# VHH binders against o13842, part 33

Target 1, 320 residues: o13842
Amino acid sequence: MYETRDLTGNAGKPVDTNPWPNNSKIAVSFVVNYEEGGERSLLYEDEGFETFLTEAGLMPFPNRPVRERSIESCFEYGSRCGFWRILNLFKKHKVPFTCWAIGQAVEKNPVVVGAMEEAGCEVGSHSHRWINYEGVPPETEYEHIKKSVQAIQKASPSNSAPRSWYTGRASLNTRKLVCQVYKDLGLPQPFDSDEYNDDYPYWVADPLASKPGAEDDKGLLIVPYTLEVNDMKYAVAPGFCNSDDFYTYARDAFDVLYEEGLEGAPKMMTIGLHCRLTGRPGRFRGLQKLMEHITSKEGVWVATREQIAQAWSAKHPYKA
Below, E stands for the ipSAE of ESMFold2; O stands for the ipSAE of OpenDDE; V2 stands for 0.75 times the mean of E and O plus 0.25 times the DockQ between their complexes.

## First folded at step 17 (VHH)

Design aa5 (framework vhh_7n9e_1; at its last look DockQ between E and O 0.02; V2 from the best seeds 0.00; counts 0 for: pae O 9.9 > 2, grease 33.1 > 24.2, SAP .732 > .668, placed apart)
Fold by OpenDDE, look of step 17:
Structure aa5 (fold): chain B 320 residues (1-320), chain A 123 residues (1-123)
Amino acid sequence: as target 1 above (320 residues)
Amino acid sequence: DVQLVESGGGLVQAGGSLRLSCAASGFYFDWYAMYWGRQAPGKGREWVSGITYEGESTAYASSVKGRFTISRDNAKNTLYLQMNNLKPEDTALYYCAKDTTGWYSNSYTFDYWGQGTQVTVSS
């Protein structure tokens, strides 16, 4: 599955001069990672507290088998305040985002799913726990994938299963396991966003196919994500020091892509967000400014990732 | 509980052949890359060969490449090592091992080993 790497892609050639609806010059995908309640904690039988994407950045001390209430409460801010602040912004501007929700987090606060659906947002899956799945037994990851899908579907007023998948800290098994779980649950194949390597969606071989190009190879759509236009940079070094750093970087990325679109190569842009990060007032200002900038431009399609996937698939169906 | 049981070892003359088997249980065999390792007297354990979960890809230590062949039967939860043109330096206790992470080989990470089967090659 990952034995070979496609380092060529489209070799700099425009894939489609008009891939998006209404001749949009750019497709912008905002992603809200909802992780609060899925982070590591002794409460959840983890070995220690969460050290990834916290206010502390690089932890000044090693992880220990203790509860760090300060970390827990910071995550709680994401679910109690940050999430809603973000959601309201999107509602105000009448644009959607895609949520990648941790299953366990949704179980602990299911009201967020309904709120997002009401706002026209897409709810995808971030797996069940917010952990590094590298090194996790496939059996365990399989169960986590299944639970996350079920948790989100259960919390959904429309009983909708997530179609957008993003584990993040994925294992080499993740892609296949995800497809297998969906198949086993009798759900349509999701699209995968555990790649950061392109400005366009693209197809890979169906991981459940007997072999690539075989009759049973239905393909798997990849909708690339980003780790650079991402507010996770607030929690890493050197990272973003303030909301202007985030805004400026995201703005610049948008402008470059938008200009390329005007020149005949419309692409997609992803902006990654976390409730407890951008959701804080001091950082939220950056998102507000970014939203104003993006929505002020003509020919911008702010879309869910599902919408992007659908648009792309319609024009570029998989050919085994 | 994960169990790995090796068999097929024995005494063989130089230039001879043996076929080792490893019976696996207690986990989804077809989800994991599997490996063979060996430990010669007075030496540390060394990697010998690996195979991906579906058997699509194989790898070998330079010392055994061209002589040994790893294979698997997922329906039988069994790993095999065909050893041809055996040499005295191949004398060792041979272990099968389970990959820690799952399907992808070449991680060279192992979490379970069997008790091993003794292979002795005489001059």
Scores: ipSAE 0.007, ipTM 0.280, lowest interface PAE 9.9, mean pLDDT 90
Fold by ESMFold2, look of step 17:
Structure aa5 (fold): chain B 320 residues (1-320), chain A 123 residues (1-123)
Amino acid sequence: as target 1 above (320 residues)
Amino acid sequence: DVQLVESGGGLVQAGGSLRLSCAASGFYFDWYAMYWGRQAPGKGREWVSGITYEGESTAYASSVKGRFTISRDNAKNTLYLQMNNLKPEDTALYYCAKDTTGWYSNSYTFDYWGQGTQVTVSS
């Protein structure tokens, strides 16, 4: 299914029907990545330690077979403190987020799922481990996908399975395997966010169909994510030096899309957050400022990715 | 088109020394950390020693620390392992590897490595 690339999209044309409720000029998706406990560690039979997305930076020799407790401690801040600080902010403003939850991280701290559900937030899946899935055998990746769904559903007080999917470091097999797992479990097909390439949802052919356009092709909705309006840039170069850098970048991205919506081209925007990064007090100030900016404007719909997918699909059904 | 060619192995008595070399080509050698690994008969691969691309930082497995010294010559695209006070348990096929780090690492993919050079330590 990746034999070619779609470099065209909608060729710069605005979509012809505003799908957002109340004629909103922008749909805003906040995403909280919950990864703590899924990262590389000798405790989990990995060959070395994690170095990605912490204050410790890229330590040399991550394949050295030792534990790096400083890195593990940075992750633990996310689950112990950062998650709750972020959740409380969203509860205060009465707006939801979507969580990408790593299945193993949920197994190690299941209370976060119920806390998010109580606050009206969506819990989606980030697969089972926080690792690169390129090169993982398909049978193993299938089992990870299944385990993540089951872990999240088990931790859910409402017994809800995730409807939103994001792997991040995906393989070329991931999308098809995700759809296959959901079919095998008898669950509705998820919305896929393993793309970074547009400011609105769009349809692709169902990877399980006999061929694109066939009678069995029910489509797959893509709800794009972002690596640039994303607090990961606190930990990758060139990136954000302080909370004002994050705030001004995210604000400016919001203002551009909001202005386009006012001119008749309403779109969606995603803001990516990590518990251990934005949850730090100094960085958290940037999120507070952004929340105040976004929630003070008229015609803004802060929604879960499931809500965005439903609104979009209702006005823009798949045409096979 | 990465190529790593190890040399300098052989038979040595316990307590003796050997110096291994790894000639590298097909990539910018001084952009990457490098390491030595070994594989004893009937066993899995073992990480032995690593060195950063500037040569300033090194690390060693506990089984060889104090006896082995890793070094590199970026002008010659060559990695070295000086092995002193060798023991029969050091008997293995020794290979050098181009270290893959960060986002792209996982337990199901491996670094690029050579075919190796045999070291046999007799008692």
Scores: ipSAE 0.013, ipTM 0.552, lowest interface PAE 7.2, mean pLDDT 90
ESMFold2 (binder alone), look of step 17: mean pLDDT 81; pTM 0.822

Design aa6 (framework vhh_7d4b_2; at its last look DockQ between E and O 0.34; V2 from the best seeds 0.00; counts 0 for: pae E 15.7 > 2)
Fold by ESMFold2, look of step 17:
Structure aa6 (fold): chain B 320 residues (1-320), chain A 124 residues (1-124)
Amino acid sequence: as target 1 above (320 residues)
Amino acid sequence: QVQLVESGGGVVQPGRSLRLSCAASGFYFDWYAMGWYRQAPGKQRELVASITYEGESTNYADSVKGRFTISRDNSKNTMYLQMNSLKPEDTAVYYCAKDTTGWYSRNSYTFDYWGQGTQVTVSS
């Protein structure tokens, strides 16, 4: 896999059939990352405290083998307050999101899965821990993938396994490992979001097939994600200084894609959110403004990633 | 549980060939690099050859380069060592080894699981 890169995609050509329902001009996927309780901590036998996407910004000194309660407390805001604030906004506007849920975070606060399902949201998997999986032994990553699926399914009132997958800080092994775990559990392959490279879903060869194009190649659907229309930019540089920065950037990205849809090229857009970041009141204003903007437009389909994947697959099936 | 079973050893005259096999089970074979080590009496165990998990890159000890060929068949969970132009200096117990990390940096692997070995004796 990855021996070559696909630098071509559709070569700028719009898809030939609009897959979005009601002739929608854009499909919009809001993603809420639920990571709180999966981050690094000595409490979980990690070697140090969490330093990525925190209110502490870039740490000027090396990580240390101690607990940093201030950082842990900021994560707790996400699970105690931010998650619920965001969920309530989506319920108010009657549109869904997809959650990337960390398995360990779900184990430590399972009530969030039922709350999301009740609101019509999709609960996908973000693997078991919120760590960098590059360099993690394949057997260990396999077990984390399996544990996350089982944790989410156990917490689900409907006993639903996640259909959507995103690791984020993935290894070159991750995609094949995810597919292998789902096969071993007797589950259909998930929709893979560990790509950032297109405004459309697209098919790749099934990583478990004997070879690309073989009779056993049933394909794997990629539903790209984003690192740029993403509130992580509050916690990295260069990034967003205030909620107007987030709102303006996300609005402009939406408007460009919406206009392209009006001109005959309806695409998809993802907006990435984190409970502990956009859930803060000052940042939350930006999401409120964005939601009002998006939901005021005709021809907009705000959908879960599973819904987007199914609509795409129905009109653009895999051809081995 | 990882199992590595070597076979194909024997006693041969100098200049002849042998083909060693390593049957693997208890893990996803195509996820890991594999290697052959050998140990002659009174010597340290030395790496003879290694191969990446897809079989596209190989490395050989200088003493066997051009004479030995490592290969793998991932559909059969088997690794091979074709040993041509055998010399008395090749006399050793040959061990199949499994990479622990799946790590490809500079084709440097950590091999920490070995089979019981198969004897190769080259004697005139």
Scores: ipSAE 0.000, ipTM 0.233, lowest interface PAE 15.7, mean pLDDT 90
Fold by OpenDDE, look of step 17:
Structure aa6 (fold): chain B 320 residues (1-320), chain A 124 residues (1-124)
Amino acid sequence: as target 1 above (320 residues)
Amino acid sequence: QVQLVESGGGVVQPGRSLRLSCAASGFYFDWYAMGWYRQAPGKQRELVASITYEGESTNYADSVKGRFTISRDNSKNTMYLQMNSLKPEDTAVYYCAKDTTGWYSRNSYTFDYWGQGTQVTVSS
């Protein structure tokens, strides 16, 4: 599956001059990563505390087998305050986002799923634990995938299973395992966002096919994500120093893509968010400004990733 | 818990054959490449043969090519090593090993979870 790399893509050519509904010049996907309660902690039988995407940034000391309450408490702010602040903003502007929810996090605070669904947001899966799955045994990851799907579905008032998948720190097994779990659960194939390499959705071979191009190859849709237009940069070096850094970067990205759309190449844009990061008042201002900028433009389709996937698939079905 | 149990070892004369078995449990057997290692007295443990998770590809040490055949039955969670035309230099403890990388590995396996081993002695 990953034995070869497609470094060419579309070779700079527009794939579709009108891929989005209502002749939109850009499809904007906001993603809210809901991770709070799924981070590493001794409380969850992990070997230490969470060190990734915290207020401390680069940790000045190595991980230890202790509970770091300050870190836990910061994550709690994401679920207790940040999430709701973000959700309310989207409600105010009457636009949806896609949530990638950690299964364990949802189990600990299931009310968020209903709230998102009520707001018209999509709830996807971020796996069960917010960990690095590189090196994790496939059978363990399989169970985590399954549990996350079940947790989200259980928390859903509509009993809806997640269709959008993003592990993030994925293993080379992740894509296949995800598809296998969904198959085993009798659920339709999800679309995958564990790629950062394109401005358009695209198809890859079905990882469960006997071979690429075979009769049983129904394809797998990739809806690319982003690590640069992402508030994770608040927690990494050199990163964003304040909300203006986030805003201006995201604005610039939007403007470039939007202009390309006006020129006949409408693309998609992704904006990544985390509850405990952008959800803080000092950083939230950046998102507010960004929302105002984006929604002030004509021909902007703020969509869930599922909507983007559906729109793309309708015009560009997979052909083995 | 991962368990690997080797069997089938013994004492044979040169030119004879043995068939080793490895019974695996505690993991999804069909998700992992497997391998056979051997360690002779005073020598380092060496890879003898490996097989992919579905058995579609095999690899052999040069010293055993054409004589040994590695295979697996995923329905039985068992791996085999057919050893033909045995030589005195094949005398060693043979170990069953599990790859840790999972489904995606091509000629880059990292084997672990060794069994207790089974003794193979080839002598006239």
Scores: ipSAE 0.000, ipTM 0.245, lowest interface PAE 12.5, mean pLDDT 92
ESMFold2 (binder alone), look of step 17: mean pLDDT 80; pTM 0.805

## First folded at step 18 (VHH; framework vhh_7d4b_2)

Design bb1 (at its last look DockQ between E and O 0.01; V2 from the best seeds 0.00; counts 0 for: pae O 11.7 > 2, placed apart)
Fold by OpenDDE, look of step 18:
Order: C-alpha cells, then structure tokens, then sequence
Structure bb1 (fold): chain B 320 residues (1-320), chain A 123 residues (1-123)
C-alpha cells in the first residue's frame, strides 16, 4: 500500500474547473481536533504525561512517569472553554467545521458531540487515544479504531458513525485497519485524511481489495489534511508567536488558493485547529479575523470534509 | 501471548526432503508476514524465506532458492517450509518468526521466534 509513492499527482494540471457546489472558487474545511481527555497520562495507564502540542512546546526535560497537572489542566481548558468558544464562532457565522474527535475524549465529555451536530458540524474520528500508533500492535490499534467509532456513535444523538477519519500519528497499518473495522462494524467505508500531499481529494486503491484494480476494489477516498495551516504551529518552534502569525499565514494561504480558483482551478483549503490552542483568548483572535476574511469573499464554500468528499465523489467516482 | 511452535525437523541424507511446520497462536496470523530463519553452529542466524500475510509473495535466500518453498495456510494458522534437495550446508536449527509490524511488507522485521527445530543433513 505504501510500497510506492505517487510524486506526480496531477502534474500541475487542474483536475476540475468546477468541482464544488454553486461554482465555488474554493472549498474551505475547518478542522477542530478534539483531543482533550485522550492525551497521554498515567491516569490512562500511559508511561508518562503528554508532551505533544502543549503550552510548554518542546519539553526541555525528558518525559517521566509522573502526572503533570499543568499539562492536564491545559488540556482541560480545551474541553471546558476552548471548544465552546470555537463552536460559538462557527455558529455565529453559520458555517460548519469537521471535528476529529478522540474516542476516549468523547467518552469523557460526550455532550460535545451533540453540540457539534446541532451546529451542523461533522464529527469524525481521531482514533481512541491521542498517541503515536507507529509501533503499536495492529490488534491494539484495531480495538482503538473500533472503540473510537463506537464512542462517537454512542455520543451522537442521531447515532451517527464518523465518516471522516484522521489518526494523525498513524501507523502504516492504520488505513487498512480503519477500513477493516468499518467493514466489520457494517458501516460504510470512511474517507481518509492521513495525507498532506494535495489540494484536491483523490482516490487510492481499496486497502481491502484483493489487489488494486480488482473487481472488489472500490477505492478509498483521500481528503488531504494540512500541518502548515494549523494552529499546532503555536506549540512548535519557531512556529506562530501570536495570533497574527496564524491569521496572516492562513489568510495568505486562502488568498492564493482563492485566486487560483478565480483563474479556473478551484481547490480545497484545510485549516487545522485544536481546542486548547486556538481556543485560548489570546490565540482565538486570529481565528476570528480569519473567519471574517474568508466569509467576506464571494464564491467560498465553507464545508465539512464529508461534504467535500461527497461533492468530489459525485463528480469523480473511483475507477479501478 | 504470541506462540510459534516449529516441527518437522530431523536427520536426512543429502538430496532428501523435509517439510517444516510452524503452528502460530496468540495473534492475528493473517495480518502478519512470516518467515523462516536458520542458525548453523558457529554462524549467525540468517533469513531463509519470508511470506506475506496473504501468501501472495515470497522471498528466499539465494542459497535455498529453487529448493525451498515457503507457504502458509491462514485457515490453520500454520506456515510451512518445504525443503527439497537438502545439502549438508542446510544443517541448522530452523526458527519460525513473525513480522513485528503487520500488513506492511516493504521491510520485514521479525520477532517472537519459536524454539526452533533441528535439521541435520548428513551422509
């Protein structure tokens, strides 16, 4: 599955001159990563505390088998305050986002799923734990995938299973495992966002197919994510120093893509957010400004990733 | 817990055949590539053959290519090594091994070795 790499893509050619509804010049996907409660902690039988995407940035000291309450409480801010602040902004502007929710996090605060659905947002899965799955036994990851799907579905007032999948720190087994779990659960195949390599959705072979191109190859849709237009940069060096850095970068990305859309190549843009990061007042201003900028433009389709997937699949069905 | 149990070893004359079996348990057998290693006295353990999780692809050491055949029956959680045209230099303890990572087969790393089975080829 990953034995080869497609380094060519579309070779710089526009894939579709009108891929989006209403002749939109750009599809904008906001993603809210809901991780709070799924991070590493001794409380959850992990070996240490969370060191990834914290206020401390790069940890100046090694991880230790202790609880770091300062880190835990910062994550709690994400779920207690940051998430709601973000949600309210999107409600105010009447646009949706896609949430990638950690299963364990949802179990600990299931009310967020209903709130998002009520707001018209999509709730996808971020797996069960917010951990690095590289090196995790596939049997374990299988269970985590399953649990996350079930947790989200259970928390959903509509009993909706997540359609969007993003592990993030995925293993080479993740894609196939995800498809397998969904199959085993009798759920439709999800679309995968564990790629960062394109401005368009695209298809790959179904990981569960006997072989690529076979009769049972139904394809797997990839909806690419981003690590650059992402507030995770607040937690890395040099990264974003303030909300203006985030805003300016995101704005510039939008403007470039929007202009390309006007020129006949409408693409998709992804903006990655984290509740405990952008959700802080000092950083939230950047998102507010960005929202104003994006929504002020004509021909912008702010969509869930599921909507993007549906739109793309409708016009570009998989061809084995 | 992962268990690998080899069987089928023995003493044979050159030119004869043996069939080794590896009974696997404690993991999703059909999710992992499997392999056979061997270690002769005074030598390092070496890969003899490997097979992908579905048995679609196999790899052999040059020294056994054309003589040995690795196969698997996922319904029985068993891997096999058919060894034909055995030579004295094939004398070794043969070990069943499980890939560590899962389906991805670009680079195999094996662990969870069995106890091994002795194969002796002598006149």
Amino acid sequence: as target 1 above (320 residues)
Amino acid sequence: QVQLVESGGGVVQPGRSLRLSCAASGFKFDWYAMGWYRQAPGKQRELVASITYEGESTNYADSVKGRFTISRDNSKNTMYLQMNSLKPEDTAVYYCAKDTTGWYSNSYTFDHWGQGTQVTVSS
Scores: ipSAE 0.380, ipTM 0.751, lowest interface PAE 1.5, mean pLDDT 94
Fold by ESMFold2, look of step 18:
Structure bb1 (fold): chain B 320 residues (1-320), chain A 123 residues (1-123)
Amino acid sequence: as target 1 above (320 residues)
Amino acid sequence: QVQLVESGGGVVQPGRSLRLSCAASGFKFDWYAMGWYRQAPGKQRELVASITYEGESTNYADSVKGRFTISRDNSKNTMYLQMNSLKPEDTAVYYCAKDTTGWYSNSYTFDHWGQGTQVTVSS
């Protein structure tokens, strides 16, 4: 699967048929990462405390084998305050987001799943823990994937299993393991967002097929994500200094893709958010400005990743 | 509990052949690459051969290339090493090893080992 790279994609050519409804010029996916309660902690038998995407900045002697309550407190802000502030904004503007939910975080605060469903948002899976899965034993990662699906489904008032998948810090086995778990649970394959490499969804061979192109190759749809139009840049260098930095970067990315759509090449865009980051009031202003900008335009489809995947698949089915 | 049990070792004369087997249990055998290592007296343990999870690709140390063949039967959870044209330099304890990284990896990491089987090549 990873022995070669596809450096060509569409070679810069727009797709033949616009898959977006109402002849939209851009499909916009807002993603809310719900990670709070899944992060590293000795409380969860991890080797140390969490240091990634936090307010604590660069700490002396990071990754020590202790609990760091200040870090845990920063994550708690995301679940206690940030998530709700963000959700209320999307409800006000009557547009959905897709959530990547960590299974353990859902187990520790299940009310968020019902709140998102009521608001018309999609709840996808971010695996069970918020850790680096490189080096995690494959059977353990398999069990984490399964637990995350079950946790989200259990918390879901509609008893819905997640259809969208994003691990982030994945192993080379993650994609095939995810497909294997879904097959073993009798669920249709999820849409995979563990790629950052295109402005269109695209198909790859089914990792579970006997070989690429075989009769059992049902394909796997990739719906790319982003690490650059992403509020994680508040917490990594060189990053966003204030909310206007986030707003202007995301606005400019939107405007470029929107203009390309007006010229006949309608694409998709993703905007990544974290409850504990953009949920802070000072940063939240940037998201408010971006929402006003995007929702003021004609021909914009703000959609869940499942909606984007379904619209794409209907017009551009897999050809094994 | 991962278990790897080697068999098929023995004493043979130079130029003869020997076939080693490794019976595996306690894990999903077809999820992992497997390998054969050997350790001669006073030497470091060295990788002799490795094989991917479905057997589609193999790799060999230069010292055994063309003489040894690694294979696996995933239906029996068993890996093999066919050793032809044996030399006194092949005298070692041979270990079956399990990769820990799964189907795909940047490189294999062999953390689980069998007890070993002695191969002695002498006149």
Scores: ipSAE 0.297, ipTM 0.688, lowest interface PAE 4.6, mean pLDDT 92
ESMFold2 (binder alone), look of step 18: mean pLDDT 84; pTM 0.849
ESMFold2, look of step 19: ipSAE 0.010; ipTM 0.441
ESMFold2 (binder alone), look of step 19: mean pLDDT 83; pTM 0.842
OpenDDE, look of step 19: ipSAE 0.007; ipTM 0.245

Design bb2 (at its last look DockQ between E and O 0.74; V2 from the best seeds 0.00; counts 0 for: pae E 8.0 > 2)
Fold by ESMFold2, look of step 18:
Structure bb2 (fold): chain B 320 residues (1-320), chain A 123 residues (1-123)
Amino acid sequence: as target 1 above (320 residues)
Amino acid sequence: QVQLVESGGGVVQPGRSLRLSCAASGFKFDWYAMGWYRQAPGKQRELVASITYEGESTNYADSVKGRFTISRDNSKNTMYLQMNSLKPEDTAVYYCAKDTTGWLSNSYTFDHWGQGTQVTVSS
């Protein structure tokens, strides 16, 4: 799959003038990443402490095999406070998000799965650990994928396995391994979000098929994600200085896509959130403003990634 | 635990053939590329041949092209090296090697190998 690149896509042509329910002009996917308890730590037998996407940010930390409690404390804010603050906002506005939950984080705080389901949110998988899977042996990554599905399903009051998938820091084998695990567990293929390259869902060949286009090729639906309309930019450069930076960037991205929808090309948009980042009160104001902007507009469908995938595939089934 | 067991070495006259086998266990054989290395006395180990996980693509050192053929039987977890037209400079210990990068790699890291099998070509 990765021997060639698809640089063309639809070559700028609109795909569908009405792909979303109720003649909606944009589908908006809020994503809440629940990572707290899955990050690197000597407590988990890792070689060092986590330094990525934390409130401690770019502070100079020695790269040594020690515990760093200030970093761990920043993650704990996400699970203790930030997650709940964000969840309550979505409940207030009666719109859902998709969570990509780290399996180990769920094992260490399973109550979050039931809380999200009760609120009508989708709980997808972010694999088992919050690490870089490049270089992880394929059998080990297989077991991580399986553990994450099982952990989420076990914590789920409805016994639901995740239908949406995002690894993030993936290996070249990740996509095929994910599909293999789901097949081995007797589950339908998940919707894969490990792409950043379009404003529409799109099909690729089933990684498990004998070859692309064969009778056994059932397709794999890609639901792209984004690294730019994403609160990770509070913790990376060039990034957001304050909550208005996040709000105005996300608002402008929404307005562009909404206007394109009004002109006959309705698309989807993703907004990425992290409990320990946007969950901080000063940053949270930006999310509040964005939510009010989005929910004030007609023709906006705030949906889970599963809902977006199902609406798209119903009108655009895979043709092997 | 990864285990690679080479066999089929021996002493042969120049111009003759040998077939080496590598029995693999402890991992999903058809997930990985495989290779043969050799080490002659006083020399560093060198990659002789490699083969993709499904067996469709092969690569050879220039010194053995046209004479050696690598193959695999994924149903038996076994890799082979057919060595024809052997020359005295082919004398070496031959090692079976396993890639670590998996199905979709455009370069291989061979970091597991067995004890080796001696091939001696002399008159």
Scores: ipSAE 0.013, ipTM 0.529, lowest interface PAE 8.0, mean pLDDT 91
Fold by OpenDDE, look of step 18:
Structure bb2 (fold): chain B 320 residues (1-320), chain A 123 residues (1-123)
Amino acid sequence: as target 1 above (320 residues)
Amino acid sequence: QVQLVESGGGVVQPGRSLRLSCAASGFKFDWYAMGWYRQAPGKQRELVASITYEGESTNYADSVKGRFTISRDNSKNTMYLQMNSLKPEDTAVYYCAKDTTGWLSNSYTFDHWGQGTQVTVSS
């Protein structure tokens, strides 16, 4: 599965001159990571408190087996305020985003799923816990994957299972486990976003196939994510110091890709967001400016990742 | 809890054969690569053979290549080591081992060794 790496890709050649609906010059995917309530805490039988993507950035003190209420409270802001602020912006502009929701977080605040669906957004899965799955036994991760799918489906007024998958801090088992869980649940195969290596979706071999290229190899679609056009940079050093940093970087990324689209190579762009980060008023301004910039351009398709996956698969079916 | 129970060891003359078995329980057997280790007196434990989770690929130490065959029956949660053309230098305690990570290929790290089974090759 990961024994080899494709470092060539398309060798700089455009894969499709018109991959998107309405001759769009770029497909823009906003992703809202909904993690609040799934972070590490003694309350959830973790060994310590959450240290990733907090207001403190790099933790000035070591993790300890204590609850850090300040950290918990900041995460709560994400679910209580940040999420809704973001959602309202997208509703205002009548464009969707894709949510990657932590299963446990959804269980603790299931109303967000209905709100997103009502707004035309896609709800995908971020697994059940927001943890590092490297080193986690596959049996445990299997259960987490299963629980997250079930939690999201249960919270969905339409009883919809997530089709977009992104673990983030994934293990090398994750991809296959995800496919296995979906199969076991009798659900269609999801598409995977635990890659950051392309401007286009692309196919890999079905992890559940007897072997790559075999008759039972139906492929697995990869829709790449991003760690650079991502508000996670607010929580790293050096990173975004203010909302202008985020806006400028994202704008520049958009402009470059958009220009390439105009030149005959329409690509996809991903923007990663977190409720407790961009959702804060001081950082939210950056997203507002970005939204205005992007939506002011012609030929822009702001789409869910599922829509992108569908569009791509329709024109580029898997060939084993 | 992970359990690995080896069997099939014994005393044999050079040139003879033995078949070791490892009965596994307490984990999803078909999700993990498995392996055989051995430790001779005064020597470090060494990998003898490994097999992928589905049994499609095997790896052998150079010293046993062509003589030993590792296999598994996932329906029985059992791994085997067929040892042919045994030599005195094959004398060791043989341990069944489980991969720590799961479905990884060519990057196995083993743990949860069983109690071991003694193999003695002597004239």
Scores: ipSAE 0.389, ipTM 0.749, lowest interface PAE 1.6, mean pLDDT 94
ESMFold2 (binder alone), look of step 18: mean pLDDT 80; pTM 0.813

